# Designs tried in a protein design chat: VH-VL binders against b9luv3. Part 7

Target 1, 134 residues: b9luv3
Amino acid sequence: MVSLGLVVARFNDSVTEPMAEAAREAATDRDAVIVDEVSVPGAYDSPLAADRLARRDDVDAVAVVGAIVTGDTDHDHVIASATADKLTQVSLDRDTPVTFGVSGPGMSGAEARERIDKGADAAEAAIDLADELD

## First folded at step 18 (VH-VL)

Design z4
Fold by ESMFold2, last read:
Structure z4 (fold): chain C 134 residues (1-134), chain A 122 residues (1-122), chain B 112 residues (1-112)
Amino acid sequence: as target 1 above (134 residues)
Amino acid sequence: QVQLVQSGAEVKKPGASVKVSCKGSGYTFTKYWMHWVRQAPGQRLEWIGEIYPGDSNTYYNQKFKGRVTLTVDISASTAYMELSSLRSEDTAVYYCARGKWTYRTGDYMDVWGQGTLVTVSS
Amino acid sequence: DVVMTQSPLSLPVTPGEPASISCRSSQSLLWSRGKTYLSWYLQKPGQSPQLLIYGISNTFSGVPDRFSGSGSGTDFTLKISRVEAEDVGVYYCMQSTHYPYTFGQGTKVEIK
């Protein structure tokens, strides 16, 4: 059974809270347990929270959900890249899967729904990696 | 008591614009979607769009593309729907409605305003 | 746009009898992870619409248990196990799986 840590960014909670709900449901459907959930202001703040969870002996993997929607496309790309880079480093440093479900800017109905599903995707990927790489 | 109170009826000429207000009370305004729905006389309900006051995330029915703008004033707990280039076909009762989107059950409208009649005539 | 088709459009009822309203979508309301977002509303004469059912089958707070919803894919049903006089009005289904959200034509329930 996989023990999952969950990091949820508060910025753009119209998107991130549903993403977190999707992640929790995915974990339940896989019989995984979310042992702790950490709320952070924005996605850029997630690497520290992910590191703290990944250090724990009772955490097999970490899923991070966040949205990067500032209205400045270049700034959004920089934040997303920096966040992904640091989360990858946490994963390597802790030898612990860390996945990043991120929603970027978008106004289409299809894109909005896909952004929510990225929360479930992140949780499932974390669980899959924990199972495959154990 | 959760309540949505809309601005009063409007009479407009074709080509004009109308801005309907919807003031929310009795709940945390920034934590619920605000929808706009209209109903022309004898017709079905028609969804116009939605806005989330907490982050201004906004989705529009493409039928109204270029003519509708949804905005909020958080300090006044008030949502606005502005419809421009009015036509006689835009004569309808316009409703605001509150909803909280959840991944399990989606979006649904649990509290409705009283409606604002907008009449477009020469 | 997803077209929602209700039947019947007019439903005369005798109090105490059951009633059933059908709502059919022009495309599946099943989304990629098994989610389906369908709700039912009642607009009583002279009033704003009010929520009855959300998420296909969940009865909204304060709505009598005689109302129930069911369905999947493209076919959805609202049932009233025993119609009461207060149930008159126009019933609408709405899908919120696909943007834009769309309503059915309405089913006018009235006492015969």
Scores: ipSAE 0.607, ipTM 0.857, lowest interface PAE 1.5, mean pLDDT 90
Fold by ESMFold2, fold request of step 22:
Structure z4 (fold): chain C 134 residues (1-134), chain A 122 residues (1-122), chain B 112 residues (1-112)
Amino acid sequence: as target 1 above (134 residues)
Amino acid sequence: QVQLVQSGAEVKKPGASVKVSCKGSGYTFTKYWMHWVRQAPGQRLEWIGEIYPGDSNTYYNQKFKGRVTLTVDISASTAYMELSSLRSEDTAVYYCARGKWTYRTGDYMDVWGQGTLVTVSS
Amino acid sequence: DVVMTQSPLSLPVTPGEPASISCRSSQSLLWSRGKTYLSWYLQKPGQSPQLLIYGISNTFSGVPDRFSGSGSGTDFTLKISRVEAEDVGVYYCMQSTHYPYTFGQGTKVEIK
C-alpha cells in the first residue's frame, strides 16, 4: 500500500481543486492513502512543501498539483521550468518520488481546464514510482 | 436560501449594449461558477459562458466572440453579463445560473436566476 | 460544437404512465478516464429551468425518485416512471464535456 503526500496550489483554484479531486480519486482507485495534504499559494511555492512531505517516514511519494495558466511568454516557461527543476532536486535529495501535475505554461484557460486529469496522472505516476523503486 | 436575483427587463435598440446583473446570496460566491444562458422565444437554451469569481477564469461560447463580457464584483456578490452590438436576434430571456465543477460529475447548473427579458427593437 | 438531438420533441402523456426521452450527441461525450458530463433540466411553464439529473444518472436533491437517467457514449435517456401533473414542461439535456456547453432542442411533456 503506498502512502502519498499531496501538495495543492491554490492559485487558479477553478482548475487546481478539480485536479486535486482527480488525484484523490486515483489514489483511492489504486488502494493508496493520502496521509497529508499541504496547500500552498502557487505552484512556485510547492518545492518547500514537497520537501517537508518527502522527508517524512510515513510518506512513500509526493504528488504536486498546480496551474500556470497565464500567457505564452518566456517568463512563464522559465518559472514553470524552475519549479519542475526544484521538485526534481527534492526528489533526488530525499530519495522519494515527487511528481508534478501541472496545467501550463502556454495554455489557454480552456486548454488548462481540459487537463484536469493531470492531477490523477501525477498521483498514479507517484504510486508507480514508489512501487517500482522500493 | 441560495438565491440568484437578476436585474429587470430591458428594451434596447439595435447597436446598443445591455448589462444584466445577477446577485447571489446564501452561499460562498467565490466557490461556484456563474453561468449565463439565454433563451430566445420558442428556442432552446443557449450557453453564453461562465466565470469563476474566485480566480476570474472566464470561458465564452465563441458564437458571441467579441460581443460578450462577463465580470464579477466579489464585494457585492454580483455577476454581470454585458452584450454589445445588439441585434434583433438577441431578443431573449437571459439567465444566470450557479454551478460547481467536479471531476466526477462535471459542470451542472443547480440554482437559476429568475431571468431577464432583453428586447431589441427599432 | 456538439449537437444534442432530443426525441421526441413533443410527448403527450396520460397521468400515471411512464415517459422516456432520448438525447443523442453528435460526438462522444467521453472525457478522460471514462468521465461523461451530461445533465437534465425541466423548465415548467413560466419558470426558470431546474436541475433534475447530473453526471448522467445522479438525481439532484429534492427531485422525486420517479426520475432516472442513463446512457453512455452518445446515447442518453431520461425516464419518468409515473408521470404526474406537476411534471409538465419542457425537458432539456445538456452536455458539459466539450466547450461550448450545448443543450438539446427540448421535449415538451404535456397531459393528454
Scores: ipSAE 0.608, ipTM 0.859, lowest interface PAE 1.4, mean pLDDT 90
Fold by OpenDDE, fold request of step 22:
Order: structure tokens, then sequence, then C-alpha cells
Structure z4 (fold): chain C 134 residues (1-134), chain A 122 residues (1-122), chain B 112 residues (1-112)
């Protein structure tokens, strides 16, 4: 059984909470367990949380969910890029799968709603990687 | 107890604007959607739009073509619906309703205000 | 917009008898990963609507267990196992899969 860490960026929680829910459901459906869930203010804050989870021996993979919606900041692309880059770095440094379930940038609230499944995708990808790279 | 209390009845002329308020109590205002639904006399319920006070995410029924503006005052736990360029066909009881959207269940409205009658007549 | 069609529009019922209301959508209410969003409401005479069923088949807290919901795709049903006098009113289905959310015409349940 794969043990997951889940990082939830809470900014735009009308979207990110459902994303987290989707991730949890996906984990359950795949017979995985979320051993810990960490909430962070925004996507930009997720790498540190992901890193801490990835250091744990009881964590096989980390799924990160969040939403970067246009209009929230003038630097949504910068945030997205930085977040993706550092999450990748965490996965490499820790030799632990860290999946990117952060939607955006360049999307509206409506588009963010449509991408809630990205949370489930992230969880499944994390599980798959944990299995494949074990 | 969760309650939604709406402002009183309004009488407006065509072309005017109306702003209805909805005060929530007994729950965390920022964690639930606030829907607006209207019902013309003898007609079905009609969804106007929704707003999530926690992040101000808002969706509108495009039927209203920009005549509706949803806002919230978090400090007052109050949601507002403003409808401009009023027409006679806008005469209806307007409801606010607390909503929850989950991945499993979708959106549902579990608590409703008492309704606000808006009458538009020349 | 998704058109929700209820049947029947009028439903006279004898107390103690079961009742069934159909709600059909003009297009599938299937969303992502099999999710389908449909709720039922009751508007008693002179009152605001009240939630009965959410997520197709979940009975809202405080709602009697004689109410049940079912369905999938485009066809949904609200059932009342034993109608009581307090069940009189207009029942509405509502889809929340597609924007804008839309309601059925309403089914008026009355006691014979």
Amino acid sequence: as target 1 above (134 residues)
Amino acid sequence: QVQLVQSGAEVKKPGASVKVSCKGSGYTFTKYWMHWVRQAPGQRLEWIGEIYPGDSNTYYNQKFKGRVTLTVDISASTAYMELSSLRSEDTAVYYCARGKWTYRTGDYMDVWGQGTLVTVSS
Amino acid sequence: DVVMTQSPLSLPVTPGEPASISCRSSQSLLWSRGKTYLSWYLQKPGQSPQLLIYGISNTFSGVPDRFSGSGSGTDFTLKISRVEAEDVGVYYCMQSTHYPYTFGQGTKVEIK
C-alpha cells in the first residue's frame, strides 16, 4: 500500500478544498493512504511542506494540490513557475515522487472549477510513481 | 442555529436598481457559497448566481447579461445582490441560500432566507 | 441551458400512499469521473424552499427517511414511501453540473 503525503494550498479554497477532496477520493480508490496532510496558504508555499513530507520514511510520495487563478495576483505565472520548479527540485533531492496538482496559471475561476480533477490526477500520479519507481 | 435573514420588500420603477441583503448567522460565513434564486409569481425557481465569500469567487447566470452584481461584506456576514435596469419581468421573490459544493455531491442549498419581494411597476 | 423537466406537474396523493416524481435533464448531468449533481427541494405553501436530497441520493439532515432520491445521467427520481399531510407543496429538482444551475417546473403534491 502506497503512503501519500498531501499538500493543500488553500488560496482559492472554493476550488482547492474540492481538489483536496478529489485527491483523497483518488487515494482511497487506489487503496492508498494519506498518512499526513499539510495545509499551506498558497501554492508558492507548498515546496517547503512537500519537502518536509518527502523526508519522512513513512511517506512514499507527495501530492500537491492548489489553484493559481488569474486576477489573484499580477504574478501568477511567476508563482506557478517557481512552485513547479521547486517541487521538482524537492522530488529530485529527496528521491521521492512529488506530483504537481496545481492548476493554472492563466485561468479564470470557472476554468479552475473545471480543473478540480487535477487533485485526483496528482494523487494517482503520485501513487503510480511510487509503485513504478520503488 | 443557521439562519439567513434578508432585507425587506422593495418597490421599484423600471430602469431603477435594487440591492437586496442577506445576513448569515450561526455558521462560518466564508466557508459556504451564497446563492441567489428568484421566483416570479407562479413560476419555477430561477438561479441568479453564487458567490463564495472566502475568496470572492463568483458565478452568474448569463441570462441577466451583466445586470446582476453579487458582493459580500465578510465583517457583517452579509451578502448582497444588486440588480440594475429593472424590468417588470424582474418582479419576483428573491432568495438567498447557503450552498455547499463538494466533489462528491456538487452544489446544494441547505439553508434559505425568508425571501425578498421585489416589485417592478410603472 | 440545461432544461429540467419534471413529471407529473400535479400529483394528488392519498395519505399513506407512495409518491414518485421524475426529473429529466435535456442533457447528461454527468461531470468528471462519474460525478453527477442533482438535488431536490420542497417548497411548502407560503414558505421558502427547503432541501430534501443532495447529490442525487443523500437525504439532508432532519429530512424523514421516507424521502429518497435516485437516478443517473439524465433521469432522476424522488420517492416518498408514505406521503403525509406535511409533505404538501411543490417539489423541485435542480441540476448543478452545468452553469447556469436550473430547476424543474415543480411538481405540486396535494392530498386527495
Scores: ipSAE 0.890, ipTM 0.949, lowest interface PAE 0.5, mean pLDDT 96
Fold by ESMFold2, last read:
Structure z4 (fold): chain C 134 residues (1-134), chain A 122 residues (1-122), chain B 112 residues (1-112)
Amino acid sequence: as target 1 above (134 residues)
Amino acid sequence: QVQLVQSGAEVKKPGASVKVSCKGSGYTFTKYWMHWVRQAPGQRLEWIGEIYPGDSNTYYNQKFKGRVTLTVDISASTAYMELSSLRSEDTAVYYCARGKWTYRTGDYMDVWGQGTLVTVSS
Amino acid sequence: DVVMTQSPLSLPVTPGEPASISCRSSQSLLWSRGKTYLSWYLQKPGQSPQLLIYGISNTFSGVPDRFSGSGSGTDFTLKISRVEAEDVGVYYCMQSTHYPYTFGQGTKVEIK
């Protein structure tokens, strides 16, 4: 049984809350347990929350869900890249899978809704990695 | 308790614009989608678009792209639908409706406004 | 756009008897990961539409248990186990799996 930490960004909650719902359902379907869930203001704030979860003995993997749609596509791309880089660093530093399910960058708010299943993908990937890499 | 109250009936000439308001009460306005749906005489219901006041995400039925603008005034808990370049076939009752999209059930419109008749005639 | 086709378009019923309304989509309403987003509405004479069923088969709060929904893929059904006089009106299915959201033509249920 994989014990999962979940980080949910609040920015664009019309997208991120459904993504979190999808992640929770995916975890349940895989018989994984979400042992803690942390809400953060935006995706850029997620690396600290992911680090806090990943350092715990009772967390096997962390899934992060967020949306990066601010209306400035260049700014959105910078935020997404910086977030992904720091989450990867957390994963390597903690020797713990950390996945990032993101809607955006480079898409409109309406397009972002079409990809809320990325939340489920992030949870599944985290679980798969935890099983493989133990 | 949850209530959507729309502005009154409008009579317009072809080529004009109309702006229909929808005031929400009894719920957290920024946490629900606001949909707009119309019903022409003898026709089925037709979805116009939706707006999420909390983050301004907006989606339009492509049929109306370029003629419809959806906006909100969060401080007044009011949504607006503006339709420009009116044609006689735009004569319809226009409804606002609240939706809370969830991954499990999708979007469904659980509270509807009373409807606003817009008549477009010469 | 996804075309929603209802059958029948007119449904005269005797009170106390069952009624069944079919709704067929021009393409699958499977959104992703097995989710299907279909709802049913009743528009009583002179009123706004009212939600009856959401997520194919979930009865909305306050809706009598004589209403039920079922279906999958492209074929969906609303059943009324025992029609009552208050059930008169036009019934619409709506899909919200694909943009734009689309409604069926409506089924007018009326007392014989």
Scores: ipSAE 0.582, ipTM 0.850, lowest interface PAE 1.6, mean pLDDT 90
Fold by OpenDDE, last read:
Structure z4 (fold): chain C 134 residues (1-134), chain A 122 residues (1-122), chain B 112 residues (1-112)
Amino acid sequence: as target 1 above (134 residues)
Amino acid sequence: QVQLVQSGAEVKKPGASVKVSCKGSGYTFTKYWMHWVRQAPGQRLEWIGEIYPGDSNTYYNQKFKGRVTLTVDISASTAYMELSSLRSEDTAVYYCARGKWTYRTGDYMDVWGQGTLVTVSS
Amino acid sequence: DVVMTQSPLSLPVTPGEPASISCRSSQSLLWSRGKTYLSWYLQKPGQSPQLLIYGISNTFSGVPDRFSGSGSGTDFTLKISRVEAEDVGVYYCMQSTHYPYTFGQGTKVEIK
């Protein structure tokens, strides 16, 4: 059984809460367990939480969910890029799978809703990596 | 108890604008969608749009081609629907309705306002 | 836009008898990973609509268990196991898989 850490960026919670729901459902369907879930203000804040989860011996992989919608800020691409880079860094430094389930940038609210299942994708990817790289 | 109370009936001339209010109580205003639906006499329900007060995420029925503006006043737990360039065919009862969207169930409207009649006539 | 077609449009029913309303969509309401979003509402005479069923088959709190919903893809059904006088009104299905959300024409349930 794979043990997951889940990081949920709260910003745009009309989308991110369902994304987290999708991630939890995916974990259940794959007989994985979410041993801890951490909420952070926004996607940019997720790397620290992911890093702390990845340090734990009881965590096999970390899934990060969030949404970056166009119009929220003037630098959504910068935020997305920085977040992706640092989450990758966490994965490498901790030798623990950290999956990127953050939608955006460059998408509308409608597009963000259409990508809610990215939360499930992130969870499944985390499980797959945990199994394959174990 | 959850309740939505809408503003009173409106009579407008073609070309004018109308702004209907919907005050929510008994729940966390920022955690539920607010939908707007209208019903012309003898016609089916028609979805206008929705807004999520918590993050201001908003979706519109493109049929209205930018004539509709949805806004919220969080401090007053009140949602507003403004419809501009009114036409006779805009005559209808306008409803606000609290909505919830989940991954499992999708969007549904569980509490409705009492409705606001908007009459457009020359 | 997705067109929702209900059948029948008028449904006279004897109290105690079952009723069934069909709702068909012009395209599949399948969204992602098997999720399909359809709800049912009742508008009693002179009142605002009220929620009966959400997520195809979930009965809303306070709604009698004589109401049930089922279906998949493009074909959905609302069933009333035993119609009561208080069930009189117009029933609407609504899809929320595709924007814009759209309602059926409505089915008027009356007591014979």
Scores: ipSAE 0.892, ipTM 0.950, lowest interface PAE 0.5, mean pLDDT 96

Design z4
Fold by ESMFold2, fold request of step 22:
Structure z4 (fold): chain C 134 residues (1-134), chain A 122 residues (1-122), chain B 112 residues (1-112)
Amino acid sequence: as target 1 above (134 residues)
Amino acid sequence: QVQLVQSGAEVKKPGASVKVSCKGSGYTFTKYWMHWVRQAPGQRLEWIGEIYPGDSNTYYNQKFKGRVTLTVDISASTAYMELSSLRSEDTAVYYCARGKWTYRTGDYMDVWGQGTLVTVSS
Amino acid sequence: DVVMTQSPLSLPVTPGEPASISCRSSQSLLWSRGKTYLSWYLQKPGQSPQLLIYGISNTFSGVPDRFSGSGSGTDFTLKISRVEAEDVGVYYCMQSTHYPYTFGQGTKVEIK
């Protein structure tokens, strides 16, 4: 049984709330348990929350869901890349899988909604990595 | 207890604009989608678009692109639909409707306003 | 746009008898990971539409148990096990799997 930490960004909650629901359903379908959920203001704020969860002995993996949606600027791509880089660093430093389900960068609002399944993908990837690397 | 109350009927000339209001009460306004749907006389319901007051995320039916604007006033718990460059075929009853999207069931419109008749005539 | 086609368009019914309304989509309503987003509404004479069924088969709060929904893919059905006088009106299906959301033409249920 995998014990999962979940980080949910509040920014653009019309997208991130459904992504979190998708992640929770995926965990349930895999007989995993979400032992703690942390809400953060935006995806950029997720690395610290992911680090706090990944340090816990009772957390086997962390899934992060968030949206970086303004759609039209290089700045969104920079923020998404920086966030992914820091989450990867947390994963390596804590020897704990950390996955990032993100809607954006460079996506319109309509496109972002179509990507709600990325929440489920992030949870499944975290569970798969915990199982494989255990 | 949940209610959506719309502004009154409007009569407009072709080329004008109309702005219909929809005031929500009895629920957390920022946590539900607000949809706009119209029904021309004797015709089916037609979805215009939706707005999420909590983050201003907005989706439009491309049929209305460039002519419709959806906005909200969170402090007044009120949504607005403005339709510009009115034509006779825009004569319809316009409804606001509340929805909460869930991953398992999708979007559906659980509470509807009373409707606002907009008549476009010379 | 996804075209929703209802059948029949007019349905005269004797009170106490069953009724069935078909709704067919021009393309599959299956979302990724097996989700399908289909709802049913009733518009009584002179009133706004009201929700009956969501997520294909979930009965909305306060809707009588005589209403049920079913279907998959492109074919969906609303059933009324025993029609009552208050069930008169126009029934619409709506899909919300694909943007833009689209409604069927309506099925007018009336007492004969």
Scores: ipSAE 0.646, ipTM 0.870, lowest interface PAE 1.3, mean pLDDT 90
Fold by OpenDDE, look of step 18:
Structure z4 (fold): chain C 134 residues (1-134), chain A 122 residues (1-122), chain B 112 residues (1-112)
Amino acid sequence: as target 1 above (134 residues)
Amino acid sequence: QVQLVQSGAEVKKPGASVKVSCKGSGYTFTKYWMHWVRQAPGQRLEWIGEIYPGDSNTYYNQKFKGRVTLTVDISASTAYMELSSLRSEDTAVYYCARGKWTYRTGDYMDVWGQGTLVTVSS
Amino acid sequence: DVVMTQSPLSLPVTPGEPASISCRSSQSLLWSRGKTYLSWYLQKPGQSPQLLIYGISNTFSGVPDRFSGSGSGTDFTLKISRVEAEDVGVYYCMQSTHYPYTFGQGTKVEIK
C-alpha cells in the first residue's frame, strides 16, 4: 500500500477543495492511504510543506494540488514557475515522488474548474511513481 | 437555521438597472456558492450565474451578454445581482440560492431565497 | 446550451400511487471520471424551489425517502413511490455539468 502526503493550496478554494477531494478519491480507488494532509495558503507555499512530508519515513510520495488563476499581471506565471521548480527540487533532494497537481497558469476560473481532475491525476501519478521507483 | 433573505419587489423602466440583494445567515457565507436564478411568468427556471464569496470566483450565463454583475459583501453576508439595460422580457421572479459544488455531486442549490419580483414596464 | 427535456409536462396522480418523471439532456452530462451532475427540485405553489435530489440519486436532508433519483448519461428519472398531497407542485431537473446550468421545462404534479 502506497502512503501519500497531500498538500492543498487553499487559494481559490472553490476549485482547490474539489481538487483535494478528487485526490482523496483517487487515492482510495487505488488502495492508497493519505497519511497526512497539509493545507497551505497558496501554491507558492507548497514546496515547504511538500518537503516536510517527503522527509517522513511513512510517506512514499507527495501530491500537491492547487490552482493558479490568471490575474491582471504575469503574477500567475511567476508563481507557477517558482512552485513547479521548487517542488521538483524537493522531489530530487528527498528522493521522493512529488507530483504537480497545480492547475494554471494562464487559465480562467472556468478553465480552473475544468481542471479539477488534476487533483486526481496528481494522486495517481504519485502512486504510480511510488510503485515504479520503489 | 440557514436562510436567504432577498430585497423587496422592484418596478423598473426599460433601459434601467436593478440591483437585488440576498442576505445569508446561519452558515459560513464564504464557503458556499451563491447562485442566481430567475423565473419569468409561466416559464422554466433560468440560471443567471454564480459567485463564490470566498474567492470571488464568478460564472455567468452568457445569454445575458454582460448585463449581469454579481458581487458580494462578505462583511454583511450579502450577495448582489445587478441587471442592467432592462427589458420587458427581464420581468421575472429572481431567486438567490446557496450552492454547494463537490467533486462527487457537482453543483446543487440547497437553500433558496424567497424571490424578488422585478417588473420591467414602460 | 444543454437542453433539458422533461416528460410528462403534466402528471395527474392519485394519492398513494407512484409517480415517475423523466429528464433527458440534449448531450451527455458525463463530466469526467464517471462524474455526472444532475439535481431535482420541487416548486410548490406560491413557493420557492426546494432541493429534492442532488448528484443524480442523493436525497437531500429532510426529503422523504419516497423520493428517489436515478439515471446516467442523458436519461434521468425522479420517482415518487407514494404520492402525497404535499407533493403537489412543479418538478424541475437541472444539469450542472455544463455551463450554463439549465433546467427542464418542469413537470406539474397534481392530485386527481
Scores: ipSAE 0.892, ipTM 0.950, lowest interface PAE 0.5, mean pLDDT 96
Fold by OpenDDE, last read:
Structure z4 (fold): chain C 134 residues (1-134), chain A 122 residues (1-122), chain B 112 residues (1-112)
Amino acid sequence: as target 1 above (134 residues)
Amino acid sequence: QVQLVQSGAEVKKPGASVKVSCKGSGYTFTKYWMHWVRQAPGQRLEWIGEIYPGDSNTYYNQKFKGRVTLTVDISASTAYMELSSLRSEDTAVYYCARGKWTYRTGDYMDVWGQGTLVTVSS
Amino acid sequence: DVVMTQSPLSLPVTPGEPASISCRSSQSLLWSRGKTYLSWYLQKPGQSPQLLIYGISNTFSGVPDRFSGSGSGTDFTLKISRVEAEDVGVYYCMQSTHYPYTFGQGTKVEIK
């Protein structure tokens, strides 16, 4: 059984909460367990949380969910790129899968809703990597 | 008890604007969607739009072609619907309704206001 | 827009008898990963609509268990196992898979 850490970026709660729900459901469906869930203010804040989870011996992989919607910030692309780069770095440094379930940038609210199942994708990818790289 | 209380009936001329208020109580205002639905006499319910006070995410029925503006005052737990360029066919009872969207269930409206009659006539 | 078609539009029922209302969508209400979003509402005479069923088959709190919902894809059904006098009103289905959300024409349930 794969043990997951889940990081949820709270910004755009109307989308990210359902994304987290999707991730939890996906984990259950794949017979994985979420051993810890950490909430952070926004996607940009997720790397530190992911790093701390990835350092734990009881965590096989980390899934990060969030949504970067255009109009909420004037630099959504900068945030997205920085977040993606640092999450990748965490994965490499910790030799632990960290999956990117953050939607955006350049995305409307409607587009964000359509991509809520990206949370599930992130969880499944984390499980797959944990199995494949074990 | 969860309750939505709407503002009183309005009578407007064509071309004017109307702003209906909906005050929520008995729940955390920022954690639920607020939907707006109208019903013309003898007609089916028509969805206008929704707003999530927690992050101001808003969706509109494009049929209104930008005539509708949804806003909220979190400090007052009040949602507002403004409809501009009023037409006679806008005559209807307008409802606010508390909603929730989950991955499992999608959107549903579990508590409704008492309705606000808006009459548009020359 | 997704057109929701209810049948019948008028439903006279004898108290104690069952009732069934159909709701058909002009396109599939399947969203992703098997999720499908449909709810049912009752508008009693002179009142605001009230929620009966959400997520196709979940009975809302306080709603009698004689109400049930089912369906998938484009076909959905609301059933009342034993109609009571207080069940009189207009029933609406609503899809929330596609924007804009749309309601059925309504089914008027009356006591025969």
Scores: ipSAE 0.893, ipTM 0.950, lowest interface PAE 0.5, mean pLDDT 96
Fold by ESMFold2, fold request of step 22:
Structure z4 (fold): chain C 134 residues (1-134), chain A 122 residues (1-122), chain B 112 residues (1-112)
Amino acid sequence: as target 1 above (134 residues)
Amino acid sequence: QVQLVQSGAEVKKPGASVKVSCKGSGYTFTKYWMHWVRQAPGQRLEWIGEIYPGDSNTYYNQKFKGRVTLTVDISASTAYMELSSLRSEDTAVYYCARGKWTYRTGDYMDVWGQGTLVTVSS
Amino acid sequence: DVVMTQSPLSLPVTPGEPASISCRSSQSLLWSRGKTYLSWYLQKPGQSPQLLIYGISNTFSGVPDRFSGSGSGTDFTLKISRVEAEDVGVYYCMQSTHYPYTFGQGTKVEIK
């Protein structure tokens, strides 16, 4: 069925690696296949990797997982917005769904665990879009 | 062989602090959670908190908020637990334990240190 | 805090017979996307705890096949199909679905 590309940011790997695991499991549960996985240093680096995956004939959609540090620095919000904008641009340019599962550090244990579920959410959204728009 | 070796027993007065060390060997220190768990005499195990050495993410049992600090020294492959404002009821054996988190099965503690007895008395 | 309640608290056993330990949580351990994070530990006399079961039913490496785990929601069970003399000690369940992680009171298994 759906063939996914997965982009995983390495920054804050206690969160992003579990997010990637969640994405891989969500793909398997939906009978989708992750045909390639690209590791990048941080979420800001993800648009180029997503573009490379989205160019491929054997990739139906791309899911991106990463963590962005938020809080006392307004610059993190600018970086997150710029990343999301460029990922949307890749999606439109390649006519290929590109989803962005992003987590910032949480203040509680429940919030921390919720962050990793966003990896599964991104994979499912990518699959849903590939199915719906196909 | 994966091992966790803890510092020796401590005797403290109420109001003091204690810092217990836990040295890991035989595995990639930065890729596993380090948990701290205590056991007062005749009581159940009690989770104190956890730290991920790779990025310093740290979560505490709120019961100890403000009194416990978890830290790591990556170059020494050593985790530390500092408990301050000690009370008599803090007398317990304190364990470090390595955790492997997976999304499918969650957190679990697969390797434990030998335990460090901390005694708080006048 | 999630309260974990074990039953029985004391379990005298005859070697070769089966044994069963119940662990009940004060709230559901079912988390998002069907995940439940429950593990079982054995603390033998004079030793540190050791992992037996993780993720409800996964047997840890080196743990004998006679140990198995099951359950869902609020009710979980550790079974020993044929108790051996080396199985004596205190068994603890632990939930890690909700912070803080919490343990049951322990079940002391001893030879009768």
Scores: ipSAE 0.565, ipTM 0.846, lowest interface PAE 1.6, mean pLDDT 89

